# VHH binders against Pyridoxal reductase, chloroplastic (PLR1): the designs that were tried, part 1

No score or structure here was measured in a lab: all are predicted.

Target 1, 350 residues: Pyridoxal reductase, chloroplastic (PLR1), of Arabidopsis thaliana (Mouse-ear cress) (q56y42)
Amino acid sequence: CSNNTSNITTFKPLKLPLFWPWQKVKMGPLSVSPMGFGTWAWGNQLLWGYQTSMDDQLQQAFELALENGINLFDTADSYGTGRLNGQSERLLGKFIKESQGLKGKQNEVVVATKFAAYPWRLTSGQFVNACRASLDRLQIDQLGIGQLHWSTASYAPLQELVLWDGLVQMYEKGLVRAVGVSNYGPQQLVKIHDYLKTRGVPLCSAQVQFSLLSMGKEQLEIKSICDELGIRLISYSPLGLGMLTGKYSSSKLPTGPRSLLFRQILPGLEPLLLALSEIAKKRGKTMPQVAINWCICKGTVPIPGIKSVRHVEDNLGALGWKLTNDEQLQLEYAAKESPKSMIQNIFQTR
Positions, changes and structure headers below are counted from each chain's first letter, unless a header gives other numbers; antibody chains are not in Kabat numbers.
F, E and O stand for the ipSAE by ESMFold2-Fast, ESMFold2 and OpenDDE, each averaged over both directions (binder to target, target to binder). V2 = 0.75 x the mean of E and O + 0.25 x the DockQ between their complexes.
[cut] stands for letters that were removed.
Atom coordinates printed by the task and the answers are left out, and those that the model quotes come from them; centres of patches stay.

## First folded at step 7 (VHH; from o5 with D99E)

Design t6
Fold by OpenDDE, look of step 7:
Structure t6 (fold): chain B 350 residues (1-350), chain A 122 residues (1-122)
Amino acid sequence: as target 1 above (350 residues)
Amino acid sequence: QVQLVETGGGLVQPGGSLRLSCTASGFTFSNYAMHWVRQAPGKGLEWLSGITGSGGTTSYADSVKGRFTISRDNAKNTLYLQMNSLQPDDTAVYFCARETYSWGFEDYFDYWGQGTQVTVSS
């Protein structure tokens, strides 16, 4: 009696994609997931509590993101504290290289790095060299998106022009697939767009602080300009450095220097937090998921920061559904009723 | 040019007290939140305390809460850290740092002092 142990092939239920491939978002010549991930926490010791012992966890988080169709990763050459300068790019490069799922498909990952407008970067060549240094840290031949991290127009207008030329050169040399900017105001955004256009280089993205805590007149104007010009808005800090997660309150503050900021802002956020909580409960979602989904509903690509598998798991839940218009309005109303907004980046131009 | 200069460090016995000062120049001091950070030998940077530009709000790390007090005199462009009940584990270089309001850049702070050495030893 040959016991034919029927190998019950446990049909691993085909994990339905969190989003459909046709829901990918156009960003210039690139196609990206509706949400990316930011890597600011990678190498940041003081604000985010980075330790090298976390690297394995970060890698797992990265892999999980890839497995679920995330292909946009935002980084910067300035990320990392002190001796860890550039650590975010190094880690991201390592993870890309070591990923089993990316074998032969590394080009499917869109790495978007920001180049700091440091005072010593005074020539286009120096700025191009900054790009090369990032490529070296990432161990890749080409970036998805090269971004100017901030504008120098307000304090060093001559440097601004040189940096713009640097972006053009990066593009022409094939070091980047597309170019973008970060922390540009409405007027300056139009200026750089027009400049790049005259040089035959399309501006593909504008990255600004955009969230339920940062949706003022300027942000809305930037969004409108982006829509008009065919630029994709990338929304950084979609969770307000954690304020919109529901994890923190006036009695439960984060550790570290953010605690000072949170003490100033949280006491006025009760209406918004309540609205987030109510909608989250109604939808069977978390507050972060609702906040991120709101950014998506507004036509932006949010890039929440990740530093754990848990963060990735939670953020992924923001995909595959949409807030109704009424829900969006409810959230926006609640946000407006909150007396304190997020502090704007001082380098954001008008 | 922005400058931060720490003073007041030294050798103190366990249970003793020190008052650190940080003198700021080259910017409107009252417009910026200021912080104290320390680095012990062989350890990373540790945030200790922060105070808003007006001085109206303060925050402390759990490790120093109840023992350290942050304050500022905007007329003198000076940040203070009163340290009481000092312990050997408080031995470190202490830095004052200016908070940056530019999110997503290199760090949460844009300017640092050179630091002042605090040694707690019997």
Scores: ipSAE 0.616, ipTM 0.881, lowest interface PAE 0.8, mean pLDDT 91
Fold by ESMFold2, look of step 7:
Structure t6 (fold): chain B 350 residues (1-350), chain A 122 residues (1-122)
Amino acid sequence: as target 1 above (350 residues)
Amino acid sequence: QVQLVETGGGLVQPGGSLRLSCTASGFTFSNYAMHWVRQAPGKGLEWLSGITGSGGTTSYADSVKGRFTISRDNAKNTLYLQMNSLQPDDTAVYFCARETYSWGFEDYFDYWGQGTQVTVSS
């Protein structure tokens, strides 16, 4: 015990980064890690089994992601069920504020949130106020990406126009660094891109279900439009709600409401799961790592969920390597041989 | 607009049976998977069972498997839960919920009924 710390001679091994800084991807004015993490499970009791006793583990998982160079975290103002409404944003804000690794660097984290197109959000001012409420829950002054959570074009097209103006106002007021959309189909995606462009607001991201279980004609058309227009596609549910992990079978279902979907879909996934297993073994990787890497190879930014330290450790292994073209084709052929019974989001437009 | 209304709750003796109904309106009922969820006093929500839009596939939580049966009548826009061998720890408010297939949207369910009270007591 002394008044100052003496030098201790130790060998400090060289630790290689999980991915290099030049592997970050452009998303409008932002530079983001090639994979992000989603916070949908934070406050979701029924689907994901959230309990407040898990918060310490979630914080550890957040810190692990951050320590390995992940800077994109996706949330939404609708995340959290019942009395936990808004809990996902509150937890993310807390973890950012309390992080010792971010001391003096909090602005390097890209927070992406989504604003629900609720029927009571009928003016652009109400939509801007939803953004302010998210900033308050997160305890930050500016979002990285503000996203319209889904289109109202199919049932309330006049509402959609005021929500688009709300995105413009969020950008012009400096509340967000970038704007994006979620669950937009090909036609509406082009329309909002053109609208925002005439207002001097770049559309930086489009977030849709995109995975080996969700890569049909419409999803590929969305991807093509994103590539042409310079919009970064964010892939949600890259593991098909856990179906692509290899953890489950028809006799070994997850708990909760996912079990109904798994009973419908898993019996037809054998060709895809075998292809994933074969490639994982050949590459010394796990099946989740292969499925996530496929999304990265397609030029998307996947956002698997943060549910535990173990899941984050595994998912980080999807970085630092690439499937060959032959391996990508093998997976895609196997997916086409499997029934395509994963249901597309009901709010995705044309 | 969209409405889900549960009926059939009440007081029942241990070992007894009860049938819950959920009447749906304002949407094409047969297009949606439907679920039953309960909340015991002072406890969190517990998923019980789900059924596909056609009725061709069902799933159950381990806690109710073999005792509860989910079914639907698409001609009457009605979801059912037959509950047998009821015990005091089945006392709860029971909700029906519509599955949205809206992964990454919000919750897995977009509309809920108001719930019906089931009390299992001597």
Scores: ipSAE 0.426, ipTM 0.810, lowest interface PAE 2.7, mean pLDDT 87

## First folded at step 12 (VHH; from w1 with Y108W)

Design x1
Fold by ESMFold2, fold request of step 14:
Structure x1 (fold): chain B 350 residues (1-350), chain A 122 residues (1-122)
Amino acid sequence: as target 1 above (350 residues)
Amino acid sequence: QVQLVETGGGLVQPGGSLRLSCTASGFTFSNYAMHWVRQAPGKGLEWLSGITGSGGTTSYADSVKGRFTISRDNAKNTLYLQMNSLQPDDTAVYFCARETYSWGFRDWFDYWGQGTQVTVSS
């Protein structure tokens, strides 16, 4: 008989998944979780307060996401400030390699990275070499998605054609399973789709700022084009750099340079923040969960930041349920009634 | 091309004051939010203050609030940092930086000055 009674009457609960395997979404040839995680904070000291002492918690957060069925992780070769340039990719690669849950299955993670359109990347071979450098930092043999980080059409249109050919070569050489773009506006998105299609390279994703703070006419046009052409929209900054979390007010601003932007925008968000709060309370959810769920309901794949175990736990609560159509309309009307919205990124093209 | 040049650094006694200037060229200065950031010896970068393009809104880190004042003169394309009640732990290289409006794929700041040294010692 047992000397310790603490476990005699305990039950092992059936662990229900946050989403079923058939709820994964198509992204070209890939099947991805309905939400991914972004790694912009990994190595970003000024905006996100990164310190190397945080690496253990980041690793735990990564494992939690993985254990709950998340398979999409977004990074970039430019992520990391100063001496930490490339740190986001290095950390992601380390966590994938060290993960016991991925033992023998490391290639089941869909790693999406982005290659900066730096002015010295002037040949398709140089762009392919950027992809090889990313693979080296990540310590993997193939990317899930290789993405052009932004368009050069507005300032160096001849360079852009070279970068597009670089994406074609990455795919043809087997370095990536699919290609994507980030910060492409409606006109440029159609152009690259046609360019890649005639070369047998399907464009699987377009990543733009898309959220209840960034859903103006141009963003909706991008979404419509994605739907028509079979391109999956990846929503970055789905929480508006933290403005949609309910954590901040005019008297409680984030530390660091975000505080200036929050002073300009946050006071003008009262109708939207009230609607988010009301729906969150009614559904027994958090405001971040509602804002992320809205992105999912629009057919996008949001990639909120992975910064701590608590943030991942909260963000995972955006899965497994759906805003009603009336709740979606309520949020959209409140966003349109709000006098402020997020500022458009200067690199998003026409 | 975009240039940012800081001036006004130097040696000052504890309790003293300095005014830093950052002269901007190569872009429409009044369209951009501007910031001050410092780096103490052997330390990481510390954001201090920011100001909108119009000058209508400012923000400060807790470490300098009440002692430092950010301002700008858009007619002269110049950003300022008035630093009062300086203490030895304010010793650092001070940089001005331009906000990117490209959040999510590049750093918050796309252009930096070369920096100016401020040393607070008796």
Scores: ipSAE 0.589, ipTM 0.870, lowest interface PAE 1.9, mean pLDDT 89
Fold by ESMFold2, look of step 12:
Structure x1 (fold): chain B 350 residues (1-350), chain A 122 residues (1-122)
Amino acid sequence: as target 1 above (350 residues)
Amino acid sequence: QVQLVETGGGLVQPGGSLRLSCTASGFTFSNYAMHWVRQAPGKGLEWLSGITGSGGTTSYADSVKGRFTISRDNAKNTLYLQMNSLQPDDTAVYFCARETYSWGFRDWFDYWGQGTQVTVSS
């Protein structure tokens, strides 16, 4: 073999990671990549155009994320429209199970899912059963993070206490490694933190709309509370549903119902979009990479969506570098100068 | 209780026109963006058009731009879709839908009407 003139070389250079293991962030008892990926588009027919013919590409995108050190994937029991109810969780579970790169290491993926506060979830046992149903769809025996999808405090405060107790039970029964919340405003965030703390359950994460389009006084207050209480903020919609990508204009809108929202907001974003474009050009990066990097620099974990291999490749470029403090201030000032910002989620409480 | 009721569907010849109405009740109509969505036989849902609560901004899918016009009368709690130059492939059930501002939750729309059938044939 040694004298064979047509052999394949045995030298395999080390593949350097996009980020080093010490760059992972703590999320309660978990160590997660500095960026995760969201799966809202998986099964969403109208808004995101999901078709089952896309599953192979989504699987390839999932594998690319894993190969590059991403271990946080966010889903929800409500993701999927029509007959595809629960499809996002089913796909994620399928991809985890089928992954050769995870053979024997499936538990190293941090699956974060969310349980909707549906009006028929009226006992803690029903909420725990929702968690078991998610585990069944995912084909795993334990979640990384079980999250309450929104607060019912404004309209069903007695239900809310039941759902909080359900989170405690999920943790105590070992169904989740950690618990979190989504769409909690500053007051309710402090309340659930105290509730869980007195019951020995650390609140590991709070997931809210946080981006250069959604960084107003209330969102900054949520961030401050998270920093003070040791809660990791997960930033959803870090690209403002696509408004921060630079791909759209008044003459080139996205397809589907987002176009109405874009027509209302995008014209008022010129100062911010110019600042993003300037910094992207200066750094040799894309505008999405700058916007996502900003979220990382603020100490949050952004979860941009997975729609294709190309999108994952681009979003991975947000890792491995940092905006300077001056660049961060430039972006924040430009966002304040912009006449428009994103509409806040109707479920976010005070 | 939120209700949306479509009317005005029917049979029309190719090249013809039809106006759909969607009457709303159980909420402050003028506070919500409203949309039209259709489902053709054997196909999935297709978003057609949206209009802001005030009526000041509209948007259209490429497939209907220039042929369909969305409008609303907030005094009558009614959403309209004027459909011109209809072709056989416009045959579908047409729904009105209320936009929710709950991104990251399952749906962009929280309430739908029952739908009204539009059939374009000779």
Scores: ipSAE 0.587, ipTM 0.869, lowest interface PAE 2.0, mean pLDDT 89
Fold by ESMFold2, fold request of step 14:
Structure x1 (fold): chain B 350 residues (1-350), chain A 122 residues (1-122)
Amino acid sequence: as target 1 above (350 residues)
Amino acid sequence: QVQLVETGGGLVQPGGSLRLSCTASGFTFSNYAMHWVRQAPGKGLEWLSGITGSGGTTSYADSVKGRFTISRDNAKNTLYLQMNSLQPDDTAVYFCARETYSWGFRDWFDYWGQGTQVTVSS
């Protein structure tokens, strides 16, 4: 209600959280928000159009995520093109350091980064040095999760063993609170779990492409192994590079090289996109919110990308509610009826 | 070793046409989507066009749609870009690039050619 002509302080109602603290999920020794954010776009000029002039807007998006209880941020030492190599980690570190809401509490953010299995990383000491370089770019003393970005088992099996020892050394030296893997298939996931268990190192996460577009037999097998072994699955590309947003059609494609992939796959997604749209309308949600919520309902932690404040605002709406079992089955059936699905990452092993 | 070699660049008059070729070796060419990207002097990279491994689907940036045509000959392991109605602002180094199937955590392209210069000037 207005006060007409008087000078009065503006009433500010309490801001209610999108989720309560007990809704956080366990990821090894860590407690993380039920959704995190990925930073692949930070420094990626060709695919995402990154320019340094965007940094203030990215910082605002980061702060919005923090304000709403998000504490998991995923990056990698390979993120950034050309002269911007390592830029994603540098930006994340800057935003953490400059955040006034985190002053004195920077360790409450769970930073997950990934170390590329480059061919010159041939000793465990070199892999540990990659972790130290990431910590330097991030300007923090300890990672939440240090992750091996992909397995070398299919082309350099002897290298993989030394990289696994590198993860053990990172943990033993206190550089990471836990370790994880990315793009590990079922067989390699069991093998590294056994290796790390014997050495007392917590394997807290496995990060794979997991979404309504990538939930085939092998992805479900990985999920089952994670559930049995106490490993949290982190879902990357939960929106299928934008295909599950409802923003695009055959006459309205994304700019850039994604348009070729969209031309191949999007026309074959009609049953799934209709089911997403129907459920979104019924629930008063957006299609991205439904697709991300589905990942959460499966017990995974999705990490959609941070590209703008508006995208973060929308993705946060995936929190605070759950699809019913019938709605989940409707989406899964529609996905199986769709003639197309996403191509699996070439680095995912057996 | 994967290799991509562009040829066919050069100097052309405004309104002219030019056909670029990219010869691939060291991999099964027909299994990979291929793309053309250019870089004008002092500018960033600009994606132009892509084509699926089979050649059955193509896509183009708005800046070249209707003027440029991507094609491939899988028997010759060669990618093509037919460029028509060239203008001075098409002056750039043109690269062919192989799409990686590691979307979601690495660059979209894993191998690039060395590039071929195209100069459009009176």
Scores: ipSAE 0.594, ipTM 0.870, lowest interface PAE 1.7, mean pLDDT 89
Fold by OpenDDE, fold request of step 14:
Parts: sequence; C-alpha cells; structure tokens
Structure x1 (fold): chain B 350 residues (1-350), chain A 122 residues (1-122)
Amino acid sequence: as target 1 above (350 residues)
Amino acid sequence: QVQLVETGGGLVQPGGSLRLSCTASGFTFSNYAMHWVRQAPGKGLEWLSGITGSGGTTSYADSVKGRFTISRDNAKNTLYLQMNSLQPDDTAVYFCARETYSWGFRDWFDYWGQGTQVTVSS
C-alpha cells in the first residue's frame, strides 16, 4: 500500500501588496514607495537608545520593509553619535548588501542620504568627498538621492554656493542619481531650484518637518512650490517625535530629554489626540497610521523613523487606504485648536 | 563661540549635597533649553534633567526625581543643578548641554561642557 502522501501545496494566499506599482511616487528620475523610512535612530544612543545589540532587529525591520515594497530609506552622514558617527549609513549599507531579496536588485533601493553643511566643507570638492565617504560607508557605487542637509545662506552664503556646486558635481560624476535638499524655506528652495536648473540638474526632493503638528503657513507654501516646480516633498517627523502615537500624555511622558518638549506641548494636544483616536478607531487603524496617512493624503512622502520590527509593522498599516477629506479637515481643525505648535527646525530657512 | 563651563563638582559623602553650575557664553542663553547629563565610569551617557529657556518648565529622569533640582539664572547665563541625598551611584562626570532644535542632526544636544567630576564616597 504505497501511501501517496499528496503534497497539498498549501497555496499561501498571495498577500496583496500594500500599494500598487502605479501608486509609486515619482521623485525626479526615481520611483519610490508612498512612504519611506528614516534611520535617525540608528546609531543614536542618547535620544533613541541605540545599542549595537539592536542591529539584528534593525536588519529584520529593514527586511520587512523591503518585503512590503518600501524602497526609500532616509539617512545622513551625520547620523550616529560620538564614535558611532556614520553608523546609520554603515548599517543601511550592510543590510542592503546582506539582503537575499535584493540580490541583483540593489538598485531598486533608493538610499537618500543628507550631507551636513559642516563649517569645514568649504569647497565643492570637499563636498563631493563627503558624498564619496557616504558611498564608502554604504558600500554602494551610487546614491539614490544626495541631499544638502540644510542651507547656509543665512550665515555663510559663499559656502552655500560652493555646496550647491558640490551637488552639481556629485550628479555630473554619477555619484548620485538625483539631488535634493532638506530644511529649505520657500525662498531658498526656489533659489536652489533655479540654480540647479541653470546647471542642468533637476531638484527632485525637498525634505521638511511636516505633520499634524507642523503644518503652518510655511509648510503649505513649500508644498505649493514643490507642486509647481515638480519637486517631491519628503515629510520628516510625521509623528512629531512620538507625540502623535497616542503612547504619551501629560501623565505618561517619554524618557530622556524629549520629556521636556512633551511637557510643553502635550497638555494642549488633547483635541488632536482625540481626533486621531476617534478616526483610528473608526478605521480600525492606529493613531500613528492615521497621522502618517494624513501626510500621504497631503501629497507628501513621509519618512517615519524606525528602530524595530514593530515600528515597521505598525507604519506599514498607514498604506493601502486614504483618509477622506472630511477626516483630514477634522484632524487639521483639531490641530489648529492646539495652543502650541511643534518646535520647528532651527535650520529651516525662509 | 558657544562655550559651556561646568563648576561645583567634588568629593562628597553619601547623603551629602552638591550644587553644580554651568556658565554659558557665546549665545543668547534664555533662548535655549538646557540640560544636565552625566556619565558614570564604564557606563553610557545618562540624561538627568532639562529646563526650558524661560525656566518655566522642568523635567527629570526617574533616577534623580525628588533629589535633584534644575534651575537657571538667565541674567547670569548660568544653569544650576542642586543635588541632594547623593549616593555612590551618583558618581560621574556631569555635563551641561544645550538643546538643539535641529531635528535629525546628530543628537538632541549641540554643545556640551567639558564636564565636572562628582564623586560620592565614604
């Protein structure tokens, strides 16, 4: 009696993608997922509690993101504290290299790094060398997006011009696929766009603080300019450093120095947090998912920070659906009722 | 140039008190939140306390709540840390740090003092 064990190939139900290929967002010559992930926590010990023992977990988080179609990862050459300077890029490069899913497809990952405008970067060549250093840390041949981390126009205008030329040179040398900026205000954004245009280099992205806590006149103006000029707005801190997660309250503060900030802002955020909670409940979503989805609905590409598999799992739930206009208005109204707004980045120019 | 200089460290017996000072220069002191951070031997940096630019809001780590008090005198460009009920575990280098509002650049702090040694021993 030959027991024909019929190998019932359990057809694992084809997991529907969180977003369709046509829902990818154009960012210059690149096509990116509607959401990216930020890696600021990678190598940051004091604020985010990074430990090297977390590296395996971070790698798992990275892999989970890739498996779900995320291809945009934001980093910076200045991420990592003290001896861990550059650690975010090193880790990201390692994860890309070691990923089995990326074999032969490493170019599908869009690494967006930011180059700090350090005072000692005084020549375009030095800035190009900064790019090369990032490539070395990442162990890749080309960046997706090279970004100027902030403008020096307000305090070192000559340096600003040199850094712009550096961006052009990076692009011309093929070290980056596209160029972007971070923390640019409306006026400076137009200036760099026009400059780059004259040099035959398209500006593909502008990264600013953008969330339900940071949606002021300046952010709206930047968004409008981006839309007009064909620049993609990347929204960093979409969760307000955790304020919009529902995890914290006036009586339950985060550990570390963020507690001081949260003590200042959280007491006035009750209407917004309530609105987030109500919508989340109605949609069967989490508050972070709603907050991130709002950024997407506003036409931006949010890059929430990740430091765990759980963060990735939660944030991925922000995809595949959209808030209604009424829900967006409800959230925005609630946000405006808050007496205090989020502190803006001091590098944000006009 | 931004400068932070800590003073007031020293040797103290368990149960004793010490007051640290941090004198700031090179920036508008009242516009910045200031913090105290310490590093014990063989340990990482530990945030202790923060105070807003105006001095209106303070925050403390659980490890120092009820024992340490942060304050500031903006007219003197000075940050203080009153430390009471000191224990051997409080032995560390204590740093004054300025809060940066440049989110996503390096760390939460942009400038640090050189630190002052506090040793709690019988």
Scores: ipSAE 0.819, ipTM 0.949, lowest interface PAE 0.5, mean pLDDT 93

Design x1
Fold by OpenDDE, fold request of step 14:
Structure x1 (fold): chain B 350 residues (1-350), chain A 122 residues (1-122)
Amino acid sequence: as target 1 above (350 residues)
Amino acid sequence: QVQLVETGGGLVQPGGSLRLSCTASGFTFSNYAMHWVRQAPGKGLEWLSGITGSGGTTSYADSVKGRFTISRDNAKNTLYLQMNSLQPDDTAVYFCARETYSWGFRDWFDYWGQGTQVTVSS
């Protein structure tokens, strides 16, 4: 009697993600979660305190995000400080490869990387090579979104054209599924869109600083253009580098160089922070969740930075609900009452 | 070309004082926040202090608060760090760095000096 111990593969019940992003958002040809995660902290030692000993924790954070339906991960070829240049892409690639949940479904993950407009990238071929280098670091065959990190139009307009051609080429070669841009102002956004259109390449995304601290005339204009042209706006720094988390005040500043920035902006943000707190309390949510949800309500895809499982857990709570119009207006009014807005990225063009 | 040059480092006894200078060139100095960062032997970079372009706002790490003072003279394109009550643990290479608002491309800083050695020893 050969006891065929049927290895009952105990189907660990797929723990239904607590927060299923039920609503995927179109981003060109791609379908993405209503929120992505940014990986700027991965490999950044001075600002974000990265240590290699954190890699396991970052992997856990990544897995938790996947388990809860997040499929958009934002990175860049320039992320990582010093010798750790490219570390974010390397880690992301490793995590994708090692993920058991992604076996056979690696293509469901949308990796959105940004290519820096380095002064030595003077040919379209060099820019395509930058894409190949990212693919090599990630150890994947194709990127979800290849993005130009910033425009060179203001100081090197000829380079700008070459970089645009590079985007076209990487798309044509199938190295990326879609193309995007970051830190483009309204005028340059229209120009690149038109150029890419003439080349048969759709512009799928535009990244800008967009939050309750960064919602000025320019941001609204960019959003309007994106809506008109069918471009998805990706909002980076949705939490204002942590200012909108409720963790910090004039008396409780972050450690490191951010403290100087916070000292400049936090004074006067009290009305906004109070509004965030009140709404958060009313909704049984956290301030970060409310701030991220606001970005979603505005029709953007926020990409808050993550460096821990706790961050992922908290940010996931921004999904599955929506602020009312009145709540949005309350937050926006409070934001407008604040005398100081967030410092804008210097690469942002007009 | 942007240049930052630190000076004023040296050997000092515990409890002593030292004033570091950083001379900037190649950019409008007053438009940028400036910072001091140090690196001790075998340790990572440690942020110490920052000052806004106008000099109106300053910030300090807890490790140096009350002992170090950051200041600037925009007419001279010079950043200063007055260091008092120096301790052996303050032994490091001290760097001045320019703050960048191009986050996501680089770290918080885009330009660094070569550094100046500060040694606190009896």
Scores: ipSAE 0.833, ipTM 0.952, lowest interface PAE 0.5, mean pLDDT 92
Fold by OpenDDE, look of step 12:
Structure x1 (fold): chain B 350 residues (1-350), chain A 122 residues (1-122)
Amino acid sequence: as target 1 above (350 residues)
Amino acid sequence: QVQLVETGGGLVQPGGSLRLSCTASGFTFSNYAMHWVRQAPGKGLEWLSGITGSGGTTSYADSVKGRFTISRDNAKNTLYLQMNSLQPDDTAVYFCARETYSWGFRDWFDYWGQGTQVTVSS
C-alpha cells in the first residue's frame, strides 16, 4: 500500500504587500481589484487539461484569490467544451456559494461573464435569455458585468444591433450591474458606446487581448478611447498564453496544440524575454509578475487565467508594486524589437 | 459551411502504415492551421500534430514524433497524416480539426471532422 502522500502543497497564504490594501480600480459603477482572474481553463479539457478531479484545487485557488482581495472573475457562457459547456460558470457559482469568506458578501464578487454572439441568437430576448442561463449556472441573481463576447458587425450587422439591444435590456431588467464588450476594435467600440449612451446605459468595460505581445496600434488606440470615454480596459491573455512566463523556449515547448503557435513566435521573442527576465531579477519578481504588472501600469485590468493555487500565488505577486516608467519603456522597446507579434483574435473588429 | 471529412482509416497490423486524409471545404484552407487529434476507446482526446496554414511549421506530440508526419496540400484543400510503425495503442478515432484564432471563446479548435477509425491489431 504505497501511501502516495499527495504532497498537498500547504498553501502558505501570501503575505499582503506592505501597501495593502491594494487600490481598487473603478469599472463603471463597480470597484474591482487591479487584477482579475480568468476562468477559461475551467472546463477546457484539450487545451488546458481540465479534469473534474481538479475542481477542489480550483476552489482552493478561488478562495486564495478572495483572501488576497481579488474580486473580479472573468468567465463566459461558452467556456467548457462538449458536455462541459458552461462548466466555468457552474464552478464559479459553486465556489461563490460555498465560500466561507463570502457568507453574506457574495455581492462583493464581481462576476464578469461574456455572452457569445452565436448565430442563433437573433433577438434581443434570446440574448437576455442567455444572460438568464448564465445566472442560472452561476446561481446568482445578478451579474457584475454582462459582456458581449464579440461583435458581429463584420459579418452580421443586423444581429449586432439586436445584441446591443439585448445588453440594454439586461441592464434595464437588473440582470447585470454593468455592461461591457469584448474583442471590439476602436471604431466599433465608439459605436456601441454611443448607442448605449443614447439608451441610458453606460459602457463600463472593454476586453481585448492586451500584453507585451499585443500592444500594437489598434490596442493602443482602444486604450486611448477607453481612457477618453471612461471605459476600463480589461486585458486578457496578459501572459501571451504562457509565452511570457519564461517557462518555454525554442528548445522547450509546451505540450499540445500551443506548441505549434509557440514554434512560430518564440524564436523572435528573445529580446523581450531577456528584458522581462532582467527586470524580474532586479525586482525579485517572476517574469509573469512583471508582465502582469506592466498591464496594470498601462491602466488596464489584466485577467490572467488560473487553474491552480500556484498560479494564483504567482500572479498575486504582480500586485502591490509598479514598474518604473523606464522599466516599462525597456519592456516596450524589447517587445517592438521582436519581429513577430501575437496572433490577434479573429473576432476583433476594426 | 465549413466541412472537414477524414478518410483513410482502417485495419492495419502492428508495424504497418496508414495515410489519413482530411478534405476541407467552406473556408480558405491555407489561412488556417490544421491539426490531428485522436480519441482512443475510453480515453480522452489526444492532440497529435499541427501544421501551419502555409505548411511551413509543424509540431508533434511526443507519442507520435518520429512515426507520424503531418502535411498538407493547399491546392487540394487536403490535410494528411502519414502514420508509420503503428502500434496497438494507436487504435483510435482520428479527427482533423481547424485551429481557431478566437482566443478565449471555446477551445483551440472550432471545427472538427467526423473522424476515421484506425484499428491496429494482429
Scores: ipSAE 0.840, ipTM 0.947, lowest interface PAE 0.5, mean pLDDT 92

